# VH-VL binders against b9luv3, part 29

Target 1, 134 residues: b9luv3
Amino acid sequence: MVSLGLVVARFNDSVTEPMAEAAREAATDRDAVIVDEVSVPGAYDSPLAADRLARRDDVDAVAVVGAIVTGDTDHDHVIASATADKLTQVSLDRDTPVTFGVSGPGMSGAEARERIDKGADAAEAAIDLADELD
Short names: E, the ipSAE of ESMFold2; O, the ipSAE of OpenDDE; V2, 0.75 times the mean of E and O plus 0.25 times the DockQ between their complexes.

## First folded at step 15 (VH-VL; framework fv_vedolizumab)

Design x4 (at its last read DockQ between E and O 0.75; V2 from the best seeds 0.74)
Fold by ESMFold2, fold request of step 16:
Structure x4 (fold): chain C 134 residues (1-134), chain A 122 residues (1-122), chain B 112 residues (1-112)
Amino acid sequence: as target 1 above (134 residues)
Amino acid sequence: QVQLVQSGAEVKKPGASVKVSCKGSGYTFTKYWMHWVRQAPGQRLEWIGEIYPGDSNTYYNQKFKGRVTLTVDISASTAYMELSSLRSEDTAVYYCARGRWTYKTGDYMDVWGQGTLVTVSS
Amino acid sequence: DVVMTQSPLSLPVTPGEPASISCRSSQSLLWSRGKTYLSWYLQKPGQSPQLLIYGISNTFSGVPDRFSGSGSGTDFTLKISRVEAEDVGVYYCMQSTHYPYTFGQGTKVEIK
């Protein structure tokens, strides 16, 4: 049974809360358990939360969900890239899978909503990695 | 108790604009979608759009392209629908409705306002 | 836009008899990961619409057990096992899988 940590960014919660719901359902469908959820203000704040979850002995993998929709396409790409880079660093440093389900960048709010399934994808990828690399 | 209370009936001339208000109470206004739906006499319900007060995400039915604006005033727990360039075909009862969205079951409108009759006549 | 087609459009019933309302969509209502988003509403005479069924088959709080929903893909059904006088009004299905959200034409249930 895989034990997940889940990080949920609050920014743009009309999208991120559904993404978190999708992630929780995916975990249940895979007989995984989410042992802790951490809420952070925005996706850029998620690497610290992910690091703290990844340090725990009872966490096999971490899934992060967030939305990056500001209307400034260049700014959105910078935030997404910086976040992905730091989350990858956490994963390597902690020898723990860390996945990033992100809605955006460069998408409208309506398009971002239609991408809610990326929350489920992040949870499934985290579970797959924990199983495969075990 | 969750309630949505709308502004009163309005009579408008073609070409004018109307702004209907919808005040929510008994729930956390920023955590639910607000939908707008209209019903012309003898016609089916027609979805106008939705707005999420918590982050201002908004979607419009393209049928109303450029004529409808949805806004909210969080401090007053009030949503607004403004429809411009009114035509006689816009005569309808306009409803606000609270959206309950879940990934499992989708979006559905669990609480409705009393409706606001907008009459457009010359 | 997804067209929702209800049948019948008018349904006169004798109290105590069952009623069945069909709702068919012009496109599949399957969304991401197999989710289907369909709901049913009743508009009683002189009132605002009220939710009956959400997520195809979930009965909303306070709705009597005589109401049930079923279906998949493009074909959906609302059933009333024993119609009562309070059930008169116009019933609408609504899909929320595809933007824009669309309603059926309505089915007027009335006592004959």
Scores: ipSAE 0.617, ipTM 0.862, lowest interface PAE 1.4, mean pLDDT 90
Fold by OpenDDE, fold request of step 16:
Structure x4 (fold): chain C 134 residues (1-134), chain A 122 residues (1-122), chain B 112 residues (1-112)
Amino acid sequence: as target 1 above (134 residues)
Amino acid sequence: QVQLVQSGAEVKKPGASVKVSCKGSGYTFTKYWMHWVRQAPGQRLEWIGEIYPGDSNTYYNQKFKGRVTLTVDISASTAYMELSSLRSEDTAVYYCARGRWTYKTGDYMDVWGQGTLVTVSS
Amino acid sequence: DVVMTQSPLSLPVTPGEPASISCRSSQSLLWSRGKTYLSWYLQKPGQSPQLLIYGISNTFSGVPDRFSGSGSGTDFTLKISRVEAEDVGVYYCMQSTHYPYTFGQGTKVEIK
């Protein structure tokens, strides 16, 4: 059984909570367990949480969900890029899969809604990596 | 008890604007969607739009072509629907409704306001 | 926009008898990963609409178990196992898979 850590960026929570729900459902469907779930204010804050989870012996992989919608800030691309880069770094430094389930940038709220299942994708990717790289 | 209380009936001239309020109580205002739906006489229910007070995420029915503006006052737990450039065909009962959206079930409206009649006439 | 078509539009029923309302969508309401979003509402005379069923088949809290929902894709059904006098009103289906959300024409249920 794969043990997952889940990080949920709460900015745009009307979208990110459903993304987290999708991730939880996906984990259940794949007979994985979420051993811990951590909320952070925004996607930019997720790397630290992901790193903390990835250090744990009881965590096989970490899934990060969030949504970066255009118009919320003047630097959504910067946030997205920085977040993706640091999450990758966490994965490498900790030798633990960390998957990127953050939607955006450059998308509208409607587009964000349509991409809620990215949360499930992130969870499944985390499980797949955990299985493959074990 | 969860309740939505709307403002009173409005009578407007064509071309004017109307702003209807909806005050929520008995629940965490920022954690539920607020939908707006109208019903013209003898017509089906028509979805206007929705807003999530927690992050101000808003979706509109494009049929209204920018005439509708949804806003919220979190401190007052009140949602507002403003409709501009009123036409006679905008005459209807306007409802606010609390909504939930889950990954499993989608969007549904579980509590409704009492409705606000808006009459547009010359 | 997705057109929701209900049938019948008028449904006279004898108390104690079952009732069935059909709702058909012009497009599939399948969203992703098997999710399909449809709800049913009842508007009693002189009242605001009230939720009956959400997520196709989930009965809302406080709603009698004589109400049930089913369906998939483009065809959905609301069933009342035993109609009671308090069930009189107009029933609406609503899809929430596609923006904008759209309602059916309504089915008026009356007691014979």
Scores: ipSAE 0.901, ipTM 0.952, lowest interface PAE 0.5, mean pLDDT 96
ESMFold2, look of step 15: ipSAE 0.594; ipTM 0.852
ESMFold2 (binder alone), look of step 15: mean pLDDT 92; pTM 0.948
OpenDDE, look of step 15: ipSAE 0.889; ipTM 0.949
ESMFold2, fold request of step 16: ipSAE 0.594, 0.580; ipTM 0.853, 0.849
ESMFold2 (binder alone), fold request of step 16: mean pLDDT 92, 92, 92; pTM 0.948, 0.949, 0.948
OpenDDE, fold request of step 16: ipSAE 0.894, 0.895; ipTM 0.951, 0.951
ESMFold2, last read: ipSAE 0.545, 0.546, 0.570; ipTM 0.845, 0.837, 0.849
ESMFold2 (binder alone), last read: mean pLDDT 92, 92, 92; pTM 0.948, 0.948, 0.948
OpenDDE, last read: ipSAE 0.892, 0.891, 0.899; ipTM 0.950, 0.950, 0.952

Design x5 (at its last look DockQ between E and O 0.62; V2 from the best seeds 0.73)
Fold by ESMFold2, look of step 15:
Structure x5 (fold): chain C 134 residues (1-134), chain A 122 residues (1-122), chain B 112 residues (1-112)
Amino acid sequence: as target 1 above (134 residues)
Amino acid sequence: QVQLVQSGAEVKKPGASVKVSCKGSGYTFTKYWMHWVRQAPGQRLEWIGEIYPGDSNTYYNQKFKGRVTLTVDISASTAYMELSSLRSEDTAVYYCARGYWTYKTGSYMDVWGQGTLVTVSS
Amino acid sequence: DVVMTQSPLSLPVTPGEPASISCRSSQSLLWSRGKTYLNWYLQKPGQSPQLLIYGISNTFSGVPDRFSGSGSGTDFTLKISRVEAEDVGVYYCMQSTHYPYTFGQGTKVEIK
């Protein structure tokens, strides 16, 4: 049974809270347990929270959900890339899977729902990695 | 008690704009979606759009894109719907409705305002 | 846009007997990961709509247990096991799986 840490960004909670709900349901469907959930202001604040969770002996993997929408497409890519790079560093430093479900701006109804599903995707990927690499 | 109280009836001429207000009370205004729905005489309900006051995330029915603007005033716990370039076909009762969203059940509107009649005539 | 089609459009009923309202969508309301978002509303004469059923089959708080919802894919049903006089009004299905959200035409329930 995989034990997950979940990091949820508050920025754009109309998107990130549904993403977190999707992640929690995905974990339950896979018979995983979320042992702790940490709320952070924005996705770029997630690496410290992920590091704290990944240090725990009772955490097998960490899933991070967040939204990055600044209105500047180049800036959004830079922030997302920097966050992903730091989260990867946490994962390598702690020898613990860390996944990153990121939602950008939606332009259609299909895109809106796809953004939410990325929360479930992050949880499932974290579980898969914990199982495969353990 | 959760309540949504809308502004009063309005009569407008074609080409004008109207701004309907919806004041929420009895709940945390920033944690629920606000929907706008209209009903022309003898017709079905028609969804206009939704706004989340907490982060201003907004979705519009494409039918109204370019003519409708949804806004909120968080300090007044009030949502607004402005419809421009009015035509006679826009004559309807306009409702605001508080929306709840979950991944499990989707969006549903659990509390409705009393409705605002907007009449567009010469 | 997803077109929601209700039948019948007019439903005269005898109190104490069952009633059933059908709602069909022009495309599947099944979204990824098994999610289907369909609601039922009642608009009583002279009133704003009120929620009856959400997420296909969940009865909203305060709604009598004689109301139930079912269905999947494109076909959905609202049932009233024993109709009462206060059940008169127009019933609407609404889908929120796809943007824009859309309502059926309404089914007017009246006492015979």
Scores: ipSAE 0.668, ipTM 0.878, lowest interface PAE 1.2, mean pLDDT 91
Fold by OpenDDE, look of step 15:
Structure x5 (fold): chain C 134 residues (1-134), chain A 122 residues (1-122), chain B 112 residues (1-112)
Amino acid sequence: as target 1 above (134 residues)
Amino acid sequence: QVQLVQSGAEVKKPGASVKVSCKGSGYTFTKYWMHWVRQAPGQRLEWIGEIYPGDSNTYYNQKFKGRVTLTVDISASTAYMELSSLRSEDTAVYYCARGYWTYKTGSYMDVWGQGTLVTVSS
Amino acid sequence: DVVMTQSPLSLPVTPGEPASISCRSSQSLLWSRGKTYLNWYLQKPGQSPQLLIYGISNTFSGVPDRFSGSGSGTDFTLKISRVEAEDVGVYYCMQSTHYPYTFGQGTKVEIK
């Protein structure tokens, strides 16, 4: 059984909460367990939380969910790039799968709604990597 | 305990605008969607749009695009629907309704306002 | 837009008898990963609509268990096991899978 850490960026809660729900459901469907869930203000804040989870011996992989919608900030691309880069760094430094379930940038709220399943995708990817790289 | 109270009936001329208010009480205003639905006389319910006060995320029925604006005043726990360029066919009872949206269940409206009659006539 | 078609549009029922309302969508309401979003509302005479069923088959709190919902894809059904006088009104199905959300024509349930 894969032990999953879940990081949820709260910004755009109307989208990210359903994404988290999708991630939780996916974990359950795959007989994985979310051993801890950490909420952070926004996607940019997720690397630290992911790193903390990845350091834990009881965590096999980390899934990060969030939504970066155009218009919410003037720096959506900067945030997305920085977040992706640092989450990758966490994965490498900790030798623990960290999957990127953050939608955006360059998308509308409607597009964000259509991408809620990215949360489930992130959870499944995390589980797959944990299994494959174990 | 949960209640939505809407503003009173409106009578408008074609081309004018109307702004209907909906005050929520008995719940955390920022944690639920607010939907707007109208019903013309003898017609089916028609979905106008929804807004999430917590992050102002808003979705509109494209039928009303350019004419409807949904807003909220969090401090007053009040949602607003403004409809511009009114037409006679806009005559209807307008409802606000509190909504959930979950991954499992999708969107549904569990508490409705009493309705606001908007009459558009020359 | 997704067109929701209810049948029948008028349903006279004897108290104590069962009732069934059909709702068909012009396109599949199946969303990603098997999700399907369909609700039922009742509008009693002179009142605002009220929620009966959400997510196809979930009975809303306070709604009598004589109400049940089922279906998948494009075909959905609301059933009332034993109609009571208080059940009189217009019933609407509503899909919330596709924007814009759309309602059926409504089914008027009356007591014979």
Scores: ipSAE 0.872, ipTM 0.942, lowest interface PAE 0.5, mean pLDDT 96
ESMFold2 (binder alone), look of step 15: mean pLDDT 92; pTM 0.949

## First folded at step 16 (VH-VL; framework fv_vedolizumab)

Design ko1 (at its last look DockQ between E and O 0.62; V2 from the best seeds 0.00; counts 0 for: pae E 7.1 > 2)
Fold by ESMFold2, look of step 16:
Structure ko1 (fold): chain C 134 residues (1-134), chain A 122 residues (1-122), chain B 112 residues (1-112)
Amino acid sequence: as target 1 above (134 residues)
Amino acid sequence: QVQLVQSGAEVKKPGASVKVSCKGSGYTFTKYWMHWVRQAPGQRLEWIGEIYPGDSNTYYNQKFKGRVTLTVDISASTAYMELSSLRSEDTAVYYCARGYSTSKTGSYMDVWGQGTLVTVSS
Amino acid sequence: DVVMTQSPLSLPVTPGEPASISCRSSQSLLWSSGKTYLSWYLQKPGQSPQLLIYGISNTFSGVPDRFSGSGSGTDFTLKISRVEAEDVGVYYCMQSTHYPYTFGQGTKVEIK
């Protein structure tokens, strides 16, 4: 049974709350357990929360859910790239799968809302990696 | 008990504006979408748009973009729809409806207000 | 916009008989996740719409089990196994796969 940590960014919670629910449902459907959730202000704040979860003995993998739709396309790409790089670093440093389900960059707000399935994808990928690398 | 209570009927002249209120109770107002839907006499339901009170994110049916504004007052748990430059064809019952959505089932409207009749006449 | 087309538009039914309402979309409602977002509403005379079915086939809480939904792609069906007096009204399908959300024309169900 995989034990997940979940990090949820609050920025654009109209997108991130449904993404988080999709992640929770995906975990339940796979008989995984979310042992802790950490809420952060924005996606850029997620690497520290992911690190905190990834070093716990009872966490096999971490899924991060966020939306990067600020209305500034260049800014959105910078945030997305920086966040993904730092999360990958956490994953390697902790020898723990860390996945990033992100809505955006380069999306309108309406398009980002339609991508809530990326929350489920992040949870499923984290579970798959935990099982494979176990 | 989840409830949406709308403001009373309005009679307006062409060119005027109307602002309909929708007060939510019995649930966490900031965690659900609020949709607006209208129904002209004898016509199908027509989606106007939606707003998420938690972050004020809004999406409009492009048919109404430029004339409709959706807002919320979180402290009063109240959503508002303002429609400007009214025409006679805007005569309809206007509903607010609470939206529920998951990636598995999509978006649907589980609780509806009682409706507000807006009549636009010359 | 996705056009939703219902058939029939008027459906007189003898009490106790089944009813079947078709809803067809102008384009596929299959989302990239493999899911389809289609719901059904009933508007009883003089009332606001009420939710019956969501996600094609899930019966909303408190809705009698005589209501069922099915379909895929572009073709969807609402069935009422035994129509009762309280079931009269106008039934609407709504798609929420694509913005803007759109409703069918409505099917008026009446007791003969």
Scores: ipSAE 0.025, ipTM 0.676, lowest interface PAE 7.1, mean pLDDT 87
Fold by OpenDDE, look of step 16:
Structure ko1 (fold): chain C 134 residues (1-134), chain A 122 residues (1-122), chain B 112 residues (1-112)
Amino acid sequence: as target 1 above (134 residues)
Amino acid sequence: QVQLVQSGAEVKKPGASVKVSCKGSGYTFTKYWMHWVRQAPGQRLEWIGEIYPGDSNTYYNQKFKGRVTLTVDISASTAYMELSSLRSEDTAVYYCARGYSTSKTGSYMDVWGQGTLVTVSS
Amino acid sequence: DVVMTQSPLSLPVTPGEPASISCRSSQSLLWSSGKTYLSWYLQKPGQSPQLLIYGISNTFSGVPDRFSGSGSGTDFTLKISRVEAEDVGVYYCMQSTHYPYTFGQGTKVEIK
């Protein structure tokens, strides 16, 4: 059984909450367990949380969910890029799968709502990586 | 127990505005959409709009052409629906309803308020 | 807007007999993600609507298992295996795939 850490960036929670639910459901469907869930204000804040989870011996992989919607900031691309880079770094440094389930940038709120499955995708990818790289 | 309690019946003149309240209890107010639906006498249910208290994201039925404003008071766990420029055809029972939404099931309304009758007459 | 069309509009039923209500959408309710969002509600006389089925076929908590939903694309069905007196009311289908959400005309179920 794969043990997951879940990081939920809460900015645009109308989207990120269902993303998180999708992740939780995906974990259940795959007979995985979420051993801990950490909420952070925004996607940019997720690397630290992911790193903390990835350090734990009881965590096999970390899934990060969030949504970066155009118009929320003038730097949505910067945030997305920085977040992705650092999450990748966490994965490499900790030798623990960290999956990127953050939607955006360059999309509207409506488009974000169409992509809530990224939460499930992130969880499933985390599980797959944990299994494959174990 | 999850409950939605709406404000009392309203009687308004054409051209006036009405603001209906809906107080939620028994759940985390900021984590569920709040939908507004109305029903004119003998008519089908009509979706007005929805608001997510957690981030105030809103979607409106464009039929109302900007006459509707949805707001929330998080501290009071209360949602509000204001309808302006009232017309006789706006006479209806107005419902608030808690919305749940997932990628698998989409949006649905699992708990409804008791309804608020709004009567618009000269 | 997506038009939801129910049939029949009136459904007299003998207690213990099955009932079936059809709901058809004017366009596909298939979402970009491959999901279809259709729910069923019952409004009993003098009451607020209450959820019966969500996600086409999921029975809401507390709803008797005699209620079931099915369908895909543009055609959906609500079935009651054995109608009881408490099932009297108006049934509505609702699509939430497209904005604005829209309801069917309603089907009035009465005891024959």
Scores: ipSAE 0.746, ipTM 0.912, lowest interface PAE 0.6, mean pLDDT 95
ESMFold2 (binder alone), look of step 16: mean pLDDT 92; pTM 0.945

Design y1 (at its last look DockQ between E and O 0.61; V2 from the best seeds 0.70)
Fold by ESMFold2, look of step 16:
Structure y1 (fold): chain C 134 residues (1-134), chain A 122 residues (1-122), chain B 112 residues (1-112)
Amino acid sequence: as target 1 above (134 residues)
Amino acid sequence: QVQLVQSGAEVKKPGASVKVSCKGSGYTFTKYWMHWVRQAPGQRLEWIGEIYPGDSNTYYNQKFKGRVTLTVDISASTAYMELSSLRSEDTAVYYCARGYWTYKTGSYMDVWGQGTLVTVSS
Amino acid sequence: DVVMTQSPLSLPVTPGEPASISCRSSQSLLWSRGRTYLSWYLQKPGQSPQLLIYGISNTFSGVPDRFSGSGSGTDFTLKISRVEAEDVGVYYCMQSTHYPYTFGQGTKVEIK
């Protein structure tokens, strides 16, 4: 059984709250438990929260869920890359899986549903890594 | 007691615009989707789009994109649907409906307004 | 767009008897990870639609237990175990798996 920490960035809650629900349901479907959930204002605020969760002895892995909303593809890339780099550093520093489910801006209904699934993807990846690296 | 109260019936000429209002009460307006659905006489229900007042995230049925604009006034707990370039085929009852999303069950519309008849005739 | 097809379109019933309404989608409503997004609504004469069932089989608060939903994939069913006079109206299924959300044609239930 995997014990998961969840970080949810609040910005764009019409997207990020459903992503968080998807992560919670994915954890339930895998018989994992979310032992703590931390809410932060935006994705850039997530590395400190992820670090605090990853330090806990009762947390096997951390999933981070957030949205990047800039509209500029180059700017979106830089923001997402900076956050991913910091989260990777947390993962290595704590020897604990840290995954990042990120949703960018989208204009189609098909993309909207796929964006929400990235929350489930992040939780599943965290659980898979915790199981494999146990 | 959750309620949605819509503006009154309207009669319009082809080419005009109409703006229907929907005032919500008895719930936290910014935490639920607001949907718009229409029903032409004797026809099925037709989904127009949805808006989330909390962050203004909006999805449209592409059939109506370009002619429909969904907006909200949070301070008045009121949603608006504006339909432009009206045609006789747009004659329908227009409903607002409060929606909730869950990953398990998807979107569903649990509270409906009373409907607003929009008649488009020359 | 996903086409939702209901059968029958007209359903005369005798009070106290069961009724069954079929709803079929033009493509699977099975979402990634086994989710299916289907709901049922009743529009009574002269009224706005009202939610009966969401997520295929969950009865909405205040809906009598004589209403039940079932199905998977492309085939879904609403059942009324004992029809009452207040159940007359037009029943619609709606899918919300795919944008745009789409409704069936409606099934008009009326007392014989």
Scores: ipSAE 0.599, ipTM 0.864, lowest interface PAE 1.5, mean pLDDT 90
Fold by OpenDDE, look of step 16:
Structure y1 (fold): chain C 134 residues (1-134), chain A 122 residues (1-122), chain B 112 residues (1-112)
Amino acid sequence: as target 1 above (134 residues)
Amino acid sequence: QVQLVQSGAEVKKPGASVKVSCKGSGYTFTKYWMHWVRQAPGQRLEWIGEIYPGDSNTYYNQKFKGRVTLTVDISASTAYMELSSLRSEDTAVYYCARGYWTYKTGSYMDVWGQGTLVTVSS
Amino acid sequence: DVVMTQSPLSLPVTPGEPASISCRSSQSLLWSRGRTYLSWYLQKPGQSPQLLIYGISNTFSGVPDRFSGSGSGTDFTLKISRVEAEDVGVYYCMQSTHYPYTFGQGTKVEIK
C-alpha cells in the first residue's frame, strides 16, 4: 500500500477543493492512503509543504494540487514556473516522488474547471512512481 | 435554517438595467455557489450564471452576451444579478439558488429564493 | 448547448399509481472518469423549484423515498413509485456537465 502526502493550494477554492477531492478519490480507488494533507495559501507556497512531507519516513510520495488562473500580467507564468521548478527540486533532493497537479498558467476560470481531474492524475502519478521507484 | 430572500418585483423600460439582490442566511455564504435562473411565463427554466463568493469565480451563460453581471457583498451575505439592455423577452421570474459543486455530484441547487418578477414593457 | 428533452410533457396519474419521466440529452453527459452530472427538480404550482435528485440517483434530504433517479450517458429517468396529491407540479431535469447548464422542457404531473 502506497502512503501519500497531499498538498492543496487553496487559492481559487472553487476549483482547488474539487481537485483535492479528485485526488482523494483516486487514492482510494488505487488502495492508497493519504497519511497527511497540508493546505497552503497558493501554489507558490506548496514547495515547503511538499518538502516537509517528503522528509517523512511514512510518506512514499507527495501529490500537489492547485490552480493558477491567468491574470492581467504574466504573474501566473512566474508563479507556475517557480512552483514547478522547486517541486522538482524537492523530489530530487528528497528522493521522493512529488507530482505536479497544478493547473495553469494561461488558463481561464472555465478552463480550470475543465481540468479538475488533474488532481486525480497527480495522485495516480504519485502512486505509480512510488510503486515503480520503490 | 438556510434561506434565500430576494428583492421585490421590478418594472423596467426596454434598454434599461435591473439589479436583483439575494440575501443568504443560515449558512456560510462564501462556501457555496450562488446560481441565477430565470423562467419566462410558461417557459422552461433557464440558467443565467453562477458565482462563488469565496473567490468570486464566475461563469455566465453566453446567451446573454455580456449583459449579465454577477456580484456579491460578502459582508452582507448578498448576491446580485444585474441585467442590462433589457428587452421584452427578458420578462421573467428570476431566481437565486444556493449550489453545491463536488467532483462526485457536480452542480446542483438545493435551496431557492422566492423569485423576483422582472417585467420589461414600453 | 446541450438540449434536454423530457417525455412525456404531460403526465396524468391516478393516485397510488407509479409514474416515470424520461430525460434525454442531445449529447453525452459523461464528463471525466465516469462522472455524469444530472439533477431533478419539482416546481409545485405557484412555488419556486425544489431539488429532488442530484448526481443522477441521489435523493435529496427530506425527499420521500418514493422518488428515485437512474440513467447514464444520454438517457435518464425519474420514477415515482406511488404518486400522491402533493406530487403535482412540473418536473425538470438539469444537466451540469457542460456549460451552460440546461433544463428540460418540464413534465407536468397532475392527478386524474
Scores: ipSAE 0.863, ipTM 0.941, lowest interface PAE 0.5, mean pLDDT 96
ESMFold2 (binder alone), look of step 16: mean pLDDT 92; pTM 0.949

